# Ledger of designs, part 35: miniprotein binders against a7ua95r516to809

Target 1, 294 residues: a7ua95r516to809
Amino acid sequence: ASLSLLSISDLVPDLQFIFFWMSNAIEILYFIQQKSPAYMQTIELMDDKAGSKESLLSATISANEEAMTILEEVIMYTFQQCVYYITKTLYVVLPGLLDCNPFGTEPSSEQCRRAAGVCVCAVCVMPEAVRRVVSVFQTTSDLLQQYQVHSEIQSQMFAYLFFFTNVSLFNQLIDKGPARGWFQRSRVLQIQASVKILLDWAKGAGHNHLAQKFFAKFCSTVTILASPPQQLSQMSWKALCAEHPSLKPVQLHRILTQYQLMAELGPLPIWQPSSEDEAYIYRTVDLLESFENH
Key: E = the ipSAE of ESMFold2; O = the ipSAE of OpenDDE; V2 = 0.75 times the mean of E and O plus 0.25 times the DockQ between their complexes.

## First folded at step 20 (miniprotein)

Design kz1 (at its last fold request DockQ between E and O 0.88; V2 from the best seeds 0.82)
Fold by OpenDDE base, look of step 20:
Structure kz1 (fold): chain B 294 residues (1-294), chain A 116 residues (1-116)
Amino acid sequence: as target 1 above (294 residues)
Amino acid sequence: SDERLEQRIERLEKRLEEAEQALKEGDPREASRALFELIRELEELLEEADELGDPELILRAMELFRELLRLILALIKATYARRKGDEDEARQELEELRQAIEEFRKRLEELRKELS
């Protein structure tokens, strides 16, 4: 019940607090890492008149190491909390992406309606379900930029969010797709168009490489399902494996089996797994993606 | 000069008091602002200590910095524990926060005494 009400906008104050400290902790860590060698050298160059130089140096090194450890913990903790809140929001909005009809005339976002003019921005023309997903990513991007978070951390954040999104969408499609009719060509084309809008946003936001990498599995699945039967039926198992290397044999086999059922093609010998892959197509544990591998 | 260092200690105390007051008022944003300013004052203290070639002052400044970072970490954890409804974690982190403040104040007073 409570999860359905959490918009990304409601989380902004919480995220602002944590991004503030994440950014500052990174800057402070960098400061200490750059300056500490000079400070230690200053102590080392001191005349040891009292035999206390070694103890003083040791104590300073210890204090510096502890300070760096605490900063690393701040960075890690803040990163984890950001990911937790953002993924929680994504979890709520992502299912809508699979049911979205991007070819329908959906009304413009309420936010753009409040602007005194018809906003023709890419976000305003997006279907509501896609816009909700994009809004999570855009808000994250805006906050990361606002607090000037280090580029590497930004990349790691988006990598994880794209990973999470891919796993979530892929698992939902594989698990619920047959029952929801998402394997029907018309529905697949809708999903493909919706994902393309998301990928186009990611490209515009400067995350094209990450998006292509982490959405590869979901995109491959959608591409196969969107393929005309006449085209797909001419592709061998080996060719499909080569064209879609992000898919495990069990996943490809499942997709093709469901495609056969949906398209009423019957069994196709050309899609028979190789002898090498035959043992892997029955590993049902590998069918769905895990969230734990990141 | 000793006078310049004394003035810096007074600024450090003032920023700590501002943070403590904000914490008492339940304003984590104002507390964070005050703590951020306190970090900047400590960074400057470290640089001044290095410029003076005073190894004891470098150590004292680094120890203050460590305690301040402990304080910040505890504040962050306490804030998010409360938001999650984990009262036990929030209480624990608030205790850590209090200890860090006390230790910071103690070390700051020790530094003042060493400069007198």
Scores: ipSAE 0.812, ipTM 0.941, lowest interface PAE 0.5, mean pLDDT 90
Fold by ESMFold2, fold request of step 21:
Structure kz1 (fold): chain B 294 residues (1-294), chain A 116 residues (1-116)
Amino acid sequence: as target 1 above (294 residues)
Amino acid sequence: SDERLEQRIERLEKRLEEAEQALKEGDPREASRALFELIRELEELLEEADELGDPELILRAMELFRELLRLILALIKATYARRKGDEDEARQELEELRQAIEEFRKRLEELRKELS
């Protein structure tokens, strides 16, 4: 199956079907919850000469509970399908963030200014790779708002999408970064700028707190890698763990190993793990993050 | 009351037929429109039954409502099982859909008979 065929625009009709039933199931569940007490009271007030009140009430309670259970399943299933299709799209577009250059072909925005004879920062366009990811987030946000999906569900949706984005970017960087040159300082600064664009989108969309929470591992990684050698070499392992609690010891060790290599700081280890962490810095089973929801 | 209820049953039957036709034509989105109209009709039926103080009608409307929700869940699951290529799940959910339609129609016919 070709994942390159899963653009967000191709998914819009499927997402519209999902959001139609998600939003309406929530409204229908509210209707049942608000009206059920009145319906039960009507049954409880009946004259029970035939002795059928208990049977009728029991059957009505059962049907009501079953209806609410089905509605909860509709909401859960539609949420799961939405996440499934959107993350398949993200899986295809996210790796491009690590290869793109948000500064263009020139080394700095000063070069762009010089070429035009004025300050022309507005002519430096968003890289296509970043635009593709933002488009997924923006299209999702627009559809959730269009169908008036409850704000709590919208927040949970973006929590999942940011979690997926974090895991995908982190795993790609750790797994492929050495071969792709992504640990070189110039590349890290480009990656940092691209992530800043995503964080700015999340803030403008009202999801800043979710982005801060669920991008923490990847942001910590990029922050460490972007640090000047004079600053980073002055920090102890303990200090780095304290500033970056989202990173497991094996992950921090790998990041620092690549940093030391790229900064040409010699073969002798600069950062000494605590005695407790030394047991964990080679646990490769913990190196990559799981895509499973927690 | 009975004339109003009879007309509502006719509308329910019409919307169910529209939903079935849309499904046969492979248009689950048009089927969804028809099914949503059925939901609105059943919400009104529940409110009418409560206003009339008719406990048996409340139960029968709630049972119809439950079956319609089973139908909707099966439709959604069948649609995405097919898109994922899970033929076994798609077949299971299409059979659940067929059974839910049959049960809804049966209960609707029983309600109509009691009006006569």
Scores: ipSAE 0.802, ipTM 0.938, lowest interface PAE 0.4, mean pLDDT 85
ESMFold2, look of step 20: ipSAE 0.799; ipTM 0.933
ESMFold2 (binder alone), look of step 20: mean pLDDT 82; pTM 0.798
ESMFold2, fold request of step 21: ipSAE 0.801, 0.796; ipTM 0.938, 0.936
ESMFold2 (binder alone), fold request of step 21: mean pLDDT 82, 82, 82; pTM 0.806, 0.803, 0.801
OpenDDE base, fold request of step 21: ipSAE 0.793, 0.792, 0.796; ipTM 0.933, 0.932, 0.934

